# Designs tried in a protein design chat: VH-VL binders against o27280. Part 38

Target 1, 266 residues: o27280
Amino acid sequence: MDSMNVPEVLEIKRIVEESESVKTFIFSWDFRREVRPGQFVMVWDFRDEKPMSVSLIDPVRSEIGISIRRVGEFTDRVHGLSEGDLLGIRGPYGRGFELMGRDILLVGGGIGMAPLAALADEATARGMRVDALVAARTADELLFLDRLEAAGVNISTCTDDGSCGFKGFAHERLLTLEENHDMAAVCGPEPMMFQVMRILDERDVPAQLSLERYMKCAVGICGQCCLDDTGFRVCAEGPVFWSQELSRVREFGRYRRDPAGRRVPW

## First folded at step 18 (VH-VL)

Design Bf16
Fold by ESMFold2, look of step 19:
Structure Bf16 (fold): chain C 266 residues (1-266), chain A 119 residues (1-119), chain B 107 residues (1-107)
Amino acid sequence: as target 1 above (266 residues)
Amino acid sequence: QVQLVQSGAEVKKPGSSVKVSCKASGGTFRSYGISWVRQAPGQGLEWMGRIIPRTGRANYAQKFQGRVTITADKSTSTAYMELSSLRSEDTAVYYCARDDQYEGHFDPWGQGTAVTVSS
Amino acid sequence: DIQMTQSPSSLSASVGDRVTITCRASQSINNYLSWYQQKPGKAPKLLIYAASSLQSGVPSRFSGSGSGTDFTLTITSLQPEDFATYYCQQSDDTPRTFGQGTKVEIK
C-alpha cells in the first residue's frame, strides 16, 4: 500500500467531454490497487492536489476514469490539459458504497453523479435493477445520461429550470417515484442530499450518502476532513456514510468548512 | 430511438464547397459525438473528423485539416460538415454517425449523402 | 495512425457455412474494436463492439473475439442476408481507422 501516499505520475489516455464544465480523464490503471465505487483519489497537477471521485472502473481494459468539474484555478488548469499530458494520482482512499438487494435507487446532483455512474456499472454487472434520478440546474449539466442508458439504467431527470424532465429539485421529483427500492445511493450538493435523505428515511429505504470535505492527507492524519460532533473523518470513515450515521451530525446540510476549518454557510 | 437524417445528394464542380447536414430525429445529441466518415466508390471507410455538439469542440483527421469544417447547432439537433476546394477524388458517399465518446463505435449511421465532383 | 489490416480481402461461401474474418492492428488497441456490416448502397451497421459484445438486434450467429492486436469475426451459419462487406474499426486512438474491408460473396 506504500503507493497510496506517493502520487504516481500517469499519462492522460483519453478525455471524455461530459459537458461544457465537466471532463472525464481516463488513465491506465494497475488493478492490483483495487478501486471501489465511492472511493476517491487525490489528483496532483504539480502545483496543488485535490480529491476527485472515480467515475469509471474498468478492470477488463485496465482503465480508471476521474470526472472533474471546472470550478476554480486547480480545475481550470486540469481542464486545460490534453491527452498525453501527465497528472499525479494517489489512492484510492475512503470507504465506498455497499450494494444490497436487487433494486437500487441512485440520486445524483451535478458532479455527484460521477461516483454513482461507477456504482451503476457495478450494480448492473451484478444483475441488479437500477433506477437513477439525475439532477442538475439545466439540461446541459445533466451528466452521464447516455452512459447510464447504455448500461440499462432506468433514468428520471430533473432540472431547476425545467429544461429537461421534471422542473424542480431532486427531492420533489423523488416524491413522485415508485417506492420499491432495497437501497439508495446519494451524492450531490449537501442541501439536496439532506432533503433526499429525509424522504428516504421516512420510506425506510436504507441510504448511503457520499460527502465532500476539504482534504489534505487523505488517510485521516491531518484532520481537515472531520465532521462536527462525531469526529468522523470523511477521508477515512467516509466519504460514503449510511444515513443513520449522518443523522448524528448536526452540521450536515446546515453549513460547510473552508480550508482553514471555519464554518461557512451553504 | 434516435435516427440520423442527412441532406440530399449533390453534384459539384471542382474548386467549390459542399455542406452536408445531419439531423437527429427521435431525440437530441446529448453528450454523444457526431463523426463524419466517407466512402469513395468501390473503396473502404475513411474517418474525417467529429464534433461534440454539447461543447462545440471538433477535431479532424490530418488529411482533411484545412479543408473540412464540422459544426453543430444544438437548438436544431443538427450537425454539419463542410468540405472546401473540392476535387474529383472527393467524390464519395459522406456519412454522419453517432460517436460514443467512451467506446468510440458508430451507431446509428445516417443514410449517407452522395457527393459527385465532376468538371 | 493505427493501421487495421483485414484478411481475407474477399471470400466466397455458401449458405450454412461457417465464416471467419480476421483483423490485425498495428499496435495494441486493448479491446477497442468494432465490426460493421455494409450492404451495397446502404450505411454500415454495427454488429460487434468492445471486440466481443453483440449489438442489440444483431443475430447471435455473429460473434467476435480477440484483444490486443488480433481479432476475429465469426458467422456460424451464413444466411442469405449476410452476403455483404465487413469492416473492423479501432477506437483506441485518434484518428479512428477502419480495415480495408472483407467482401463475403455467394459461391
Scores: ipSAE 0.789, ipTM 0.899, lowest interface PAE 1.0, mean pLDDT 89
Fold by OpenDDE, fold request of step 20:
Structure Bf16 (fold): chain C 266 residues (1-266), chain A 119 residues (1-119), chain B 107 residues (1-107)
Amino acid sequence: as target 1 above (266 residues)
Amino acid sequence: QVQLVQSGAEVKKPGSSVKVSCKASGGTFRSYGISWVRQAPGQGLEWMGRIIPRTGRANYAQKFQGRVTITADKSTSTAYMELSSLRSEDTAVYYCARDDQYEGHFDPWGQGTAVTVSS
Amino acid sequence: DIQMTQSPSSLSASVGDRVTITCRASQSINNYLSWYQQKPGKAPKLLIYAASSLQSGVPSRFSGSGSGTDFTLTITSLQPEDFATYYCQQSDDTPRTFGQGTKVEIK
């Protein structure tokens, strides 16, 4: 058994309260074990295990951050933890984002901004121009605005209720933006990503999108996260996919498989 | 860039309470905290506590535990610091400051509120 | 609590001088260290964060270095507007704590 697949028990160093529903947990990390934006880790609370995106990568401090949205029993327990408490972390897994060009557009919705925040840090560190379209249901749910601003990212916000920025959805806001970028990175609700991808394709902007599926093993063995027709495993071939790859995935933006393998529409 | 504007100077009697406000510009609170720091005349800076306005959770220095209450009103983008059982030693300038949750530095600062406790 | 000790408590210098202020933490704080400048009757102003990152708008003559327990603020060439009190602050743990301050006076 590969030692990387054994959860390492780590102490929560700090907890950042991003919103009422999202917390970022900071851990010490040995960066001999490289991690890239877009990759995920498996978080183990000694009862259950869930995949979570890495939202902070800081080799200087030897720290990583994992942002977790409160959505169920597992995340409820995790959100109840305090600094000094322990979690099991194994990984990283999956294919992360690839940076290309000089100008990049980030389009994120909700917790989907987590991997994009990490990507923004890397992109800005490389001297890239970064524009970010940050979407959420309400102003209070907009994530990582301060981090992005501090990194020099040009931020555009949109909210469903219009409480901050453009009133509407991310793809609607994107339609109002005429500037083209060398590439785009997208992460958020799949219906959002589907619409955003269509717009970017029409504009001939290369795009990478991070998908979310039910994962069990995280190592491409169990097949729980397998996408129909293509055989792509989100944990192995993804979670980051190019738009060209996703164009072959008929279920993208349309439905997903639940833990029982049943088709569930978005 | 957010700006912080504090309420005016206060003169209080020993044993009374003082409540200082700190209004943030720029609309709704983002995911930063608001820390309160005081400075007695001719002395250094002393951290009192912090609130995360989005969640309402506050932490306090042990020295002030039970005597200080930090709150925030998201609808008005205003944070408050209430200090009770005032003593002469509480005479100081009280500052609110934006508290970056990742870096932990304070920027920007409010202009400060002078609180004088005298009989 | 983490204690922050600055040195010196005060110093006299002339315009153009190189000024160095040190700050020592009672335990390792990684690079969670910030430096502030305060002038009489004014709020502190952030100069350096993350031990060595220069805050936007701050002159390049200011620099910070260090990691772990020992940190240094350096002013390469002291300017007339730099006469003030300087504070270090750790942000590794709660409560946040400051150094006692260093007053930079004109010689």
Scores: ipSAE 0.936, ipTM 0.962, lowest interface PAE 0.5, mean pLDDT 96
Fold by OpenDDE, look of step 19:
Structure Bf16 (fold): chain C 266 residues (1-266), chain A 119 residues (1-119), chain B 107 residues (1-107)
Amino acid sequence: as target 1 above (266 residues)
Amino acid sequence: QVQLVQSGAEVKKPGSSVKVSCKASGGTFRSYGISWVRQAPGQGLEWMGRIIPRTGRANYAQKFQGRVTITADKSTSTAYMELSSLRSEDTAVYYCARDDQYEGHFDPWGQGTAVTVSS
Amino acid sequence: DIQMTQSPSSLSASVGDRVTITCRASQSINNYLSWYQQKPGKAPKLLIYAASSLQSGVPSRFSGSGSGTDFTLTITSLQPEDFATYYCQQSDDTPRTFGQGTKVEIK
């Protein structure tokens, strides 16, 4: 267990170009260290460290994939790397998704589809029926469609500009879908997740949602990722939460804490 | 279902260039790549390079580096392969194929474009 | 580059026969191996990917096995439409490389 907290230097085996702003980095992985969809790893480029979702889990090939969106200096450096280059990886950390029932709904927005893609693979492998609502600003930002289709997932898309699928937001598209599922997994912009959760609650569909917060230690010690009023640590009690748990979290869908601990709106 | 339709046969002189097109119909490129593979008469298959149309990034086999250029136009869902400084040995059928970035297999394939290089 | 070696280069068989084609990689490629069928004047057609996954629409008489360096394509009962050239292809590394092909001819 002590080895979990020491970054392992791994070679980038392959890079998948998901979009203009998203790349998936594939690594060889020793599956004696188990990893579940919804868990995250800390990625170290020998200068800085950031939490990233695992988007591919392949025990057969002994590989994992980490999808990274280009959003700042750290991710700019990582996106500049090539196959054969090295990164430090420690983890996995956090609570992953649980699968229940026979029919599952995935609702993802942007890079939020990363952990859901991994979950989709597991669900389909178990013989579950998987429906996925994939949302993005534009068609070119929709992620993992080809991979999901190949896995047998039934996909519905929505885009803000209407360039692909339903024109509008994920929660608006969800309102047009009448089918109920045994459970739902949700990940994306928090305002999206907030609206989606409300709809799912009204429909009595058990839902799990993956939250993103500023994270420093990843081991539940520093408290940087604590959620107001509950004391939930996203890195320890999350990042995957049940809707009932999030209903107790005042800040959910409203604001987050920045690295200085200040409230910042979404 | 996605289909790939290539441009017609070409006859070229040595030293000239050829540009073959590959249009995707019945769908979009999405995150797939487009690979180019050629086959000389009576010979096997040879991978030349690949482009990710969504990002415009391409990579090439070393054998063709500096002589081949692969491009894509997302607005028309068309990929292009240009081969310069043509030689008689470049006489072949050139195929485009959808390239799965995760699995690395090719499906579907274009119908092929015959390129003949002769004096 | 990873070299792919198929065996045999050619074989003669009759309708109903069991046909086996092998492909060996110069180094381990995990299960990043695909099989294609090509008929004269036509583009290759994907049969198997990930070493053993049957492509949609491909008859169940086709199967693939193997991992690491040694792979096998099997046709349990050869049909008239199966006379063609078959290719293996590795996708573990760039450049992508193919076997030299195996021509299955009618006896």
Scores: ipSAE 0.905, ipTM 0.945, lowest interface PAE 0.6, mean pLDDT 95

Design Bf16
Fold by ESMFold2, fold request of step 20:
Structure Bf16 (fold): chain C 266 residues (1-266), chain A 119 residues (1-119), chain B 107 residues (1-107)
Amino acid sequence: as target 1 above (266 residues)
Amino acid sequence: QVQLVQSGAEVKKPGSSVKVSCKASGGTFRSYGISWVRQAPGQGLEWMGRIIPRTGRANYAQKFQGRVTITADKSTSTAYMELSSLRSEDTAVYYCARDDQYEGHFDPWGQGTAVTVSS
Amino acid sequence: DIQMTQSPSSLSASVGDRVTITCRASQSINNYLSWYQQKPGKAPKLLIYAASSLQSGVPSRFSGSGSGTDFTLTITSLQPEDFATYYCQQSDDTPRTFGQGTKVEIK
């Protein structure tokens, strides 16, 4: 059997308290199974299974970190676990980010900074100059700032309430930033990503954006993660897409579908 | 950039409590923890516990469980350590230190607070 | 608790000497090991983290090595300001624990 498609039961080695609502769970990992920034894993709590982004990739310590926001029943149960408790992990899955050039812009909203934190580590290890725009509703919800700073990332912040950095939305702050990057990587609330994508496209900055959709199989067989208009499967052809690929997707930034297939707003 | 400034030296009687403050200047705690480490005269360093001010969650070394309480006030960027039921063996310099949750090292440290327990 | 055994407990050295201090963990701690320098009446100062990563502002004559259970702090060409007590500290498990210290004295 393909080890990526059967959950491996792993012990939680360490829990990092990122915020009141976000924890990073760190596991030992055998890097013969490669992991790339932007890929995801399916996390199994022996009752339900959900996709989660890898936020830490540390081959030296043989560790990965998975950041999980408490948003519902599954994530509430996982947040109730302690170091030493067990979780099932299958994967990694999906298409990760590609790095190009020497100067990269990261734009992350909320938990969307998780895969971008992993990408920042890889980009700085390659000697790239990394700028990050980190967005949240409040200062206490800005994620990974200390980790990014330690990695040598140049951070700009914005908060809806103005408690840290620019007061306003990420795309508004982006308009006031330096315009000369070789590429951008974007992850966060889909309406934010849509607005950010439009600005980056106008600037002719190649952009990759990471999407979230409902997943069941994670390998592209069941069709639950398909995007309208293109048939792209987020779990197989994504979750990271180039902005050009998303420009043909009518639903992007405008609505989503719940597990029953109903159109709902973001 | 960030500095940790602790409250001043204290002389306490056995059986009483002491509460030491640790204020961040030049920044806030953000997602860092604040650990408390003590050093008895002529001795090494002993970790007591830590708090994550952003979440309010604390954990303690087993030796101090039940006697130490570590708290934080985000609005004033101040952490506190209270040690109860003091004994002469608690005479030490008490340090706060910023605690990296991923690496687990301490940087920076406060200047230390000397606590003397004597009748 | 992970016990950290540091050796020697003290040593005497001259300016210009190469000094080596060792630290042994009672179980594998990967590279979750830090080194601190403490001068009398002062707070400890971080020198090395992750076993071998030099903290910003620390002179390059300090270096760390090791992984698993055995770690070394090396000072190449000891300077007058390096006479101090040195501590290792593990951060692989709770509680965080320190070695007993190594006092580096002049002479």
Scores: ipSAE 0.782, ipTM 0.889, lowest interface PAE 1.0, mean pLDDT 89
Fold by OpenDDE, look of step 18:
Parts: structure tokens; C-alpha cells; sequence
Structure Bf16 (fold): chain C 266 residues (1-266), chain A 119 residues (1-119), chain B 107 residues (1-107)
């Protein structure tokens, strides 16, 4: 267990260009260390460290993939790396998704599709029927469509500008879909997740949602990722939460805290 | 169902350039790449390079580095391969193929473009 | 670069025969190996990917096996339409490389 907290220096085996802003970095992985969809790892570029979701889990090839969106200095540096370069990886951490039932609905927005893509692979491998609602601002930002299709996932797309699929937001598209599922997994912008959760609750569909917060230690010690009123640590009790748990979280869908602990509205 | 349709046969003189097009019909490039593979008469298959149309980034085999340019136009769902400083040894059928970034296999393939380099 | 070596370069067989083609990589490529069929004047056609996954629409008489460096394409019962040239291709590293091909001819 102690080794879990020590970054392992790994070579980037391959880089998949998912979009202009998203790359997936593939690493060899020793699967004696179990990884679940929804869990995250801490990525260390030898200068800084950031939490990233696992987007690919391939026990056959002994590989994992980490999808990273270019959003700042750290990710800029990482996106500048090439195959054969090195990164430090520690983890995995957090609570991942739990699969149940036969029919599962995935609702993802933007980079939120990363953990859901991994979940889709597992679900389909188990023989589950998987429907995925993939949302993005534009068609060019829709992620993992080809990969999901190859896995046998039934895909519905949603774009803010209508450039692909339903024009509008994910929760709006969801309202047009009448079919119920045994469970749902949701990941994306928190306002999206909030609305989607409400709809799923009204439909009595059990839902798990993956939250994003500023995480520093990843081991539940520093408290930087604590959620108001509950004391839930996103890195320890999450990042995947059941809808019932999130219903108790005051800040969910409303605001988050920055590294200084200030409230930042969504 | 995506199909790849390539431009017609070319006859070129040594030292000239050829630009072959590959249009995706029945779909879009999405996140797939487009690889170019050539085959000289009676010879095997040779990978030349790949582009990710969605990002515009291209990679080339070292053998062709500096002489081949692969581009893509997302608006027309068309990829291009330009080979300069043509030689008789460049006489071949040139194929484009959809390149799966995760698996790395090629499917589907274009019908091929015959390029003949002769004085 | 990763070199792919196929064997044999050519073989003669009859309809109904079991045909086996091997491909060896110069280094481990995990299961990033694909098999293609090419007929004269036609583009290659994908048969197998990920070493053993049968492409949709490909007859079940085709199968692939292997991992690491040694791979095999098997045709359980050769059909008239199977006389062609077959290529293996590695996708573990760039540049992508092909075997030299195996021509399956009618005996």
C-alpha cells in the first residue's frame, strides 16, 4: 500500500489525439494494482502534479490510458511530450463506478467522457447494454465516439451549437429520451450533472456522478477537496458519488472551492 | 459506413510533384487518422505517414521525411498526400486508409491511386 | 523500426486445405498485429486486428493467434476466393510496418 503513494516513473507508450485540446497518454500498467473506472491517478511531470481520470483500462495489453485536456501550464507541458517520454504516475485513488443491472446509461460532457469511456468498455465486456449520451460544445469537442461505437455502445450526441446531434444541453436531450435504465453514470460540467441528476432521480434511476474538485494530496489528508456540509473528501469518498450522497452536498451544482479555499461559482 | 475515394491516376515526370486526394464519404473523419500506404509494382506495402484530420497533426516515415506532406481539410472531409522530387522508384499505387488511433489497424482503404513516374 | 517477417513467402494449396501463415516481429508488439488480404488490382482488406479479433464481415474460417513476437493467420478450409496475398502489420510503434507478404496460390 505504501508503494501506492510513490510516483512510478512510466514511459508514454502511445499518444492518442482525441481532439485539439485532449490527448490520451497510454502507459504500461501492472494490473496487480487494480484500477477501476472512475478512479483517478496523480500525474507528475517532475515539476507539478495533477489528478487525472483513467480513460482506458486494458488488462489484456496491460495498459492504461489517461486523457488530459489542455487547460493550463501543467497540461501545456504534458501536451508537449512525445511517445517515449516519461511521466510520474501514482495511484489509483478514489472510489470508482459500480456497475449494476443490465442496461446502463452514460451521460458525459467534454472531458467528463474520459472515465465513462473506461466504464463503457467494462460494461460492454460484461455483456451489458450501454447507452451513451455524449455532450460537448461543438462537434469537434465530442470525445471517444469512435471508440464507444467500436465497443458496441449506442450513442446519442448533443452539442451546444447543434453541429452534431441534438442542439442543446445534455439534460435537455435526456428529457427527450423516455427509456429507463438500471443505472446511470454521469460525468461532466457540474451544472450539467446537477440537472441530469434531477431528471434521473425523478425517473427513479440510480445514478453515480463523478465530481471534479481541487485535489492536492489525493489521500484524504489535506482537506482541499472537502465538500461543504458533509465533509466528503472527493479524493477519498469520491470522486464517484451516488445521487443520494450528492443530495446532501450543499455546494453541488452551485459552486466549488479554488486552491485558496474561496468559493467559485459555476 | 465510411468510404474512402481517391483521386485518379497520375503520370508525372522525374523531379515533379504529385498530390493525391482521399475523400471520406458516408461519414466524417471524427477522431480517426488517415494513413498513406504505397505499393510498388509487385512489391509489398509501405507506410508513408499519417494525419489526424481533427487536429491537423501529421507524422511521417523517416524515409519520406522532407519529401512528403500530408494535409487534411475537415470542411470537405478530404486528406491529401503530396510527394515531391519524384523519382522512378516512386512509381506505385498509393492508398489512403482510415487509421484507428487505438488499435492501429487500417480500415477501410481507398481504392488506390496509380502514380507513374517516367521521363 | 520494427521488422515484420512473414513465412512462407509463398505457398501452394488446394481448396479445402488448412493454410497457416506466420509473422514474426523483431521485438514484442503485444497484440498490436493485423492481417490483411489483397487480391490483384485491389486494395488490401482487413481480416484480423488485435492479433485475434475477426473483422466484421470476414468469414469465420479466418483466425488469428499469437502475442508478443510470433503470430499466426489460419485459414481452416481454403476457398477459391481465398487465393490472394496476405500481409501482417504491426501497430505497436511508428512507423507502421508490414510483413513482406505471403502469396497463396492454387496448387
Amino acid sequence: as target 1 above (266 residues)
Amino acid sequence: QVQLVQSGAEVKKPGSSVKVSCKASGGTFRSYGISWVRQAPGQGLEWMGRIIPRTGRANYAQKFQGRVTITADKSTSTAYMELSSLRSEDTAVYYCARDDQYEGHFDPWGQGTAVTVSS
Amino acid sequence: DIQMTQSPSSLSASVGDRVTITCRASQSINNYLSWYQQKPGKAPKLLIYAASSLQSGVPSRFSGSGSGTDFTLTITSLQPEDFATYYCQQSDDTPRTFGQGTKVEIK
Scores: ipSAE 0.901, ipTM 0.944, lowest interface PAE 0.6, mean pLDDT 95

Design Bf17
Fold by ESMFold2, look of step 18:
Structure Bf17 (fold): chain C 266 residues (1-266), chain A 119 residues (1-119), chain B 107 residues (1-107)
Amino acid sequence: as target 1 above (266 residues)
Amino acid sequence: QVQLVQSGAEVKKPGSSVKVSCKASGGTFRTYGISWVRQAPGQGLEWMGRIIPRTGRANYAQKFQGRVTITADKSTSTAYMELSSLRSEDTAVYYCARDDQYEGHFDIWGQGTAVTVSS
Amino acid sequence: DIQMTQSPSSLSASVGDRVTITCRASQSISNYLSWYQQKPGKAPKLLIYAASSLQSGVPSRFSGSGSGTDFTLTITSLQPEDFATYYCQQSDDTPRTFGQGTKVEIK
């Protein structure tokens, strides 16, 4: 498949309301364009476009789902849409997660659970044992719990306010979990991912982490998604990176970049 | 382990309204919807509408638009269906059912609430 | 609205018989189809979802097949407890709609 393409205008088939701030938009999809968990699409509302992770991959029904958190003007406009309305979609883009072994740990914070939900579906379909640590600020913001439970995933939760499960951060809960996984997949706020990565490295658990950076082209040309120390382009060499690749990146876990490329503290 | 427990039978006069409750026991609604389905005596099943309790968003079958209101109280894990301007044709058993937002099937049903509309 | 048409509307059968019930949608619904069993005075019970997936706790003599517009519920060897009314339901679009039902009676 070509790495560069134009947006296809698609009709929103169904909207799943995951929380007050997160909706999953479901589209018919031609799976001649294969989609892997961890890949992303560029969503175009005819004014602007943003990268969004694929959270549902269903070749049997010829559907994909894209989960979007309302955080600003673009996502507010998209959340205002209804079934039957149109969006442009480019992609998929990027490097997805690789599954290995028989036992996988998923660690997700907030909307970062979206690509991990897609990965969980694939892992369970392959017969893997899946443990998920799902983190959020509050119980009402824990995402995909019902879907993961139905898939047979073993769920641990943590919330900043203690309203559900462990009170505290994902990496603190992780220290109390069993250490018998063949691999881990991590996605969420970058400070969380950094702390989780350090624990997994000490346990010798191979880990893949999915990063978010500002993107414009999504095909590796414009440089807006680059990581400082390595020149890795999140849209081309990522968004999923092995922990060993990230261990050499100074900016990881320490700062982010705004749409203009300026450094901004986490 | 979630069970749906509905309020008891009602006898109503034409032109009045009825409000049926549906309480989740053994858990909360989380992201599931609650649909309302009715069945007139000796007849089939008819979907009336649904609410997503986490967000409060409801939608209705066109036949009932304007007469039915579906609400939910997250703090008590209870959904409600109110049907107004009752007619004798509204005599039915009213079920609530847990509604998977992705699949759209109903995996858990309440016991049903009989509503009789007569003078 | 998507119309769901079941056939037959009723049937008589003996214990041990193979029973098939069909359901036709007025437009393609992919595999967004469920089957329910209802006994008199009771709530419906989910048997099959996604056209062919057996709900937990449902005996394996029940099976579902089909996609698109035509679907079948099969009971391989009818048991005394299987005499009931069966409904199909589509969930591809709103409103969710049911077939008119198929009553399975003792012959």
Scores: ipSAE 0.782, ipTM 0.894, lowest interface PAE 1.0, mean pLDDT 89
Fold by OpenDDE, look of step 18:
Structure Bf17 (fold): chain C 266 residues (1-266), chain A 119 residues (1-119), chain B 107 residues (1-107)
Amino acid sequence: as target 1 above (266 residues)
Amino acid sequence: QVQLVQSGAEVKKPGSSVKVSCKASGGTFRTYGISWVRQAPGQGLEWMGRIIPRTGRANYAQKFQGRVTITADKSTSTAYMELSSLRSEDTAVYYCARDDQYEGHFDIWGQGTAVTVSS
Amino acid sequence: DIQMTQSPSSLSASVGDRVTITCRASQSISNYLSWYQQKPGKAPKLLIYAASSLQSGVPSRFSGSGSGTDFTLTITSLQPEDFATYYCQQSDDTPRTFGQGTKVEIK
């Protein structure tokens, strides 16, 4: 599995424009290398490298998709690429989501919906009932709605400005939903995930949450993604964690560390 | 239930331009694209180009590059196709169709707009 | 560009017949293949996508198969309303391209 750590230069087969700020890049993939929803890959544009979640897993077509939000210089360059251009991909890395039960709740915010979209595809393919609470600041930032609907997912939307669905935050919308599920998968802004986790815990719904941290090596060596008090490495023990694990993480929902190791509040 | 409703038939002279509209009724475009496909009398289907209304980005078939412009207005959920320097060979029915970005198929079609180019 | 070639260009059949239409791509398109039905004076209607997935609302007598370069549309028992022109369309690459069409006529 040594080859897993060597970037493979892949051609961008297709680009899906999810929103003004999010694009999904589709690549051919050799599925002898297993990929799970919730895992991430390191994307290399031959200048820099960043971790990105896998948002599409299609073994039939032998393709994967990586959704990237435009947020900085690296992603600006990547968003400037066209179909046929090349990127380096290494991975996958990290612990992905585990599906259990028959009914699953997905709670996603913004780009956090990327890994959940992949999870939704797998869950529905397994015959699971999937409910998704999709949150964003505005209607135009809601991601993967059409794709989720096509997969048979029951969708509830939530927007900060009320431009689509429930006006408010995901945890507020969740409080209005009384139905329990066998498990939940959560990904989005950490303050959102923190509140959602609390609600799910009170309801005794097993929950998995995907964390975002600065990751450099992706192989659990550099320690840049270590979580305080636990020593959990997001790239190795995560990025998907059970709620019980995160309950032990002091910094969860409170702060993160930047590349310099400084505490940065949410 | 989303439907695509196109503007009415057009009769144009050679060298002129035509602009056809395609409005999504009963909903919005969301993340779908809008493709334009034309069909000359008794002929097959020809893809002209596509726009992603959500982002405003458009792509065109090389055959029509420089002569076709596809635009969209999100506020009115309307897409437009403008074809300039019209020729008799451009006489056709022009269709807009909802374009799935992942699958690439067209699941919803407008009723078509007949464009006749004659001197 | 990817060329799509349908066969036959036309065929005559009777109600109740099994009808098979083939579509060949000039290069592999995986399963990015759709089938459409078009009646005179009407817009095309999506029947099959992803080579074998039946579009919602389409009768089960329609089916699609194939992968790579060779694809088939099958109508198990032709009905009166099925007399039309059928098109295949590839969505693997841009520009999107269609087959030349297959006209299914009444015998």
Scores: ipSAE 0.900, ipTM 0.945, lowest interface PAE 0.6, mean pLDDT 95

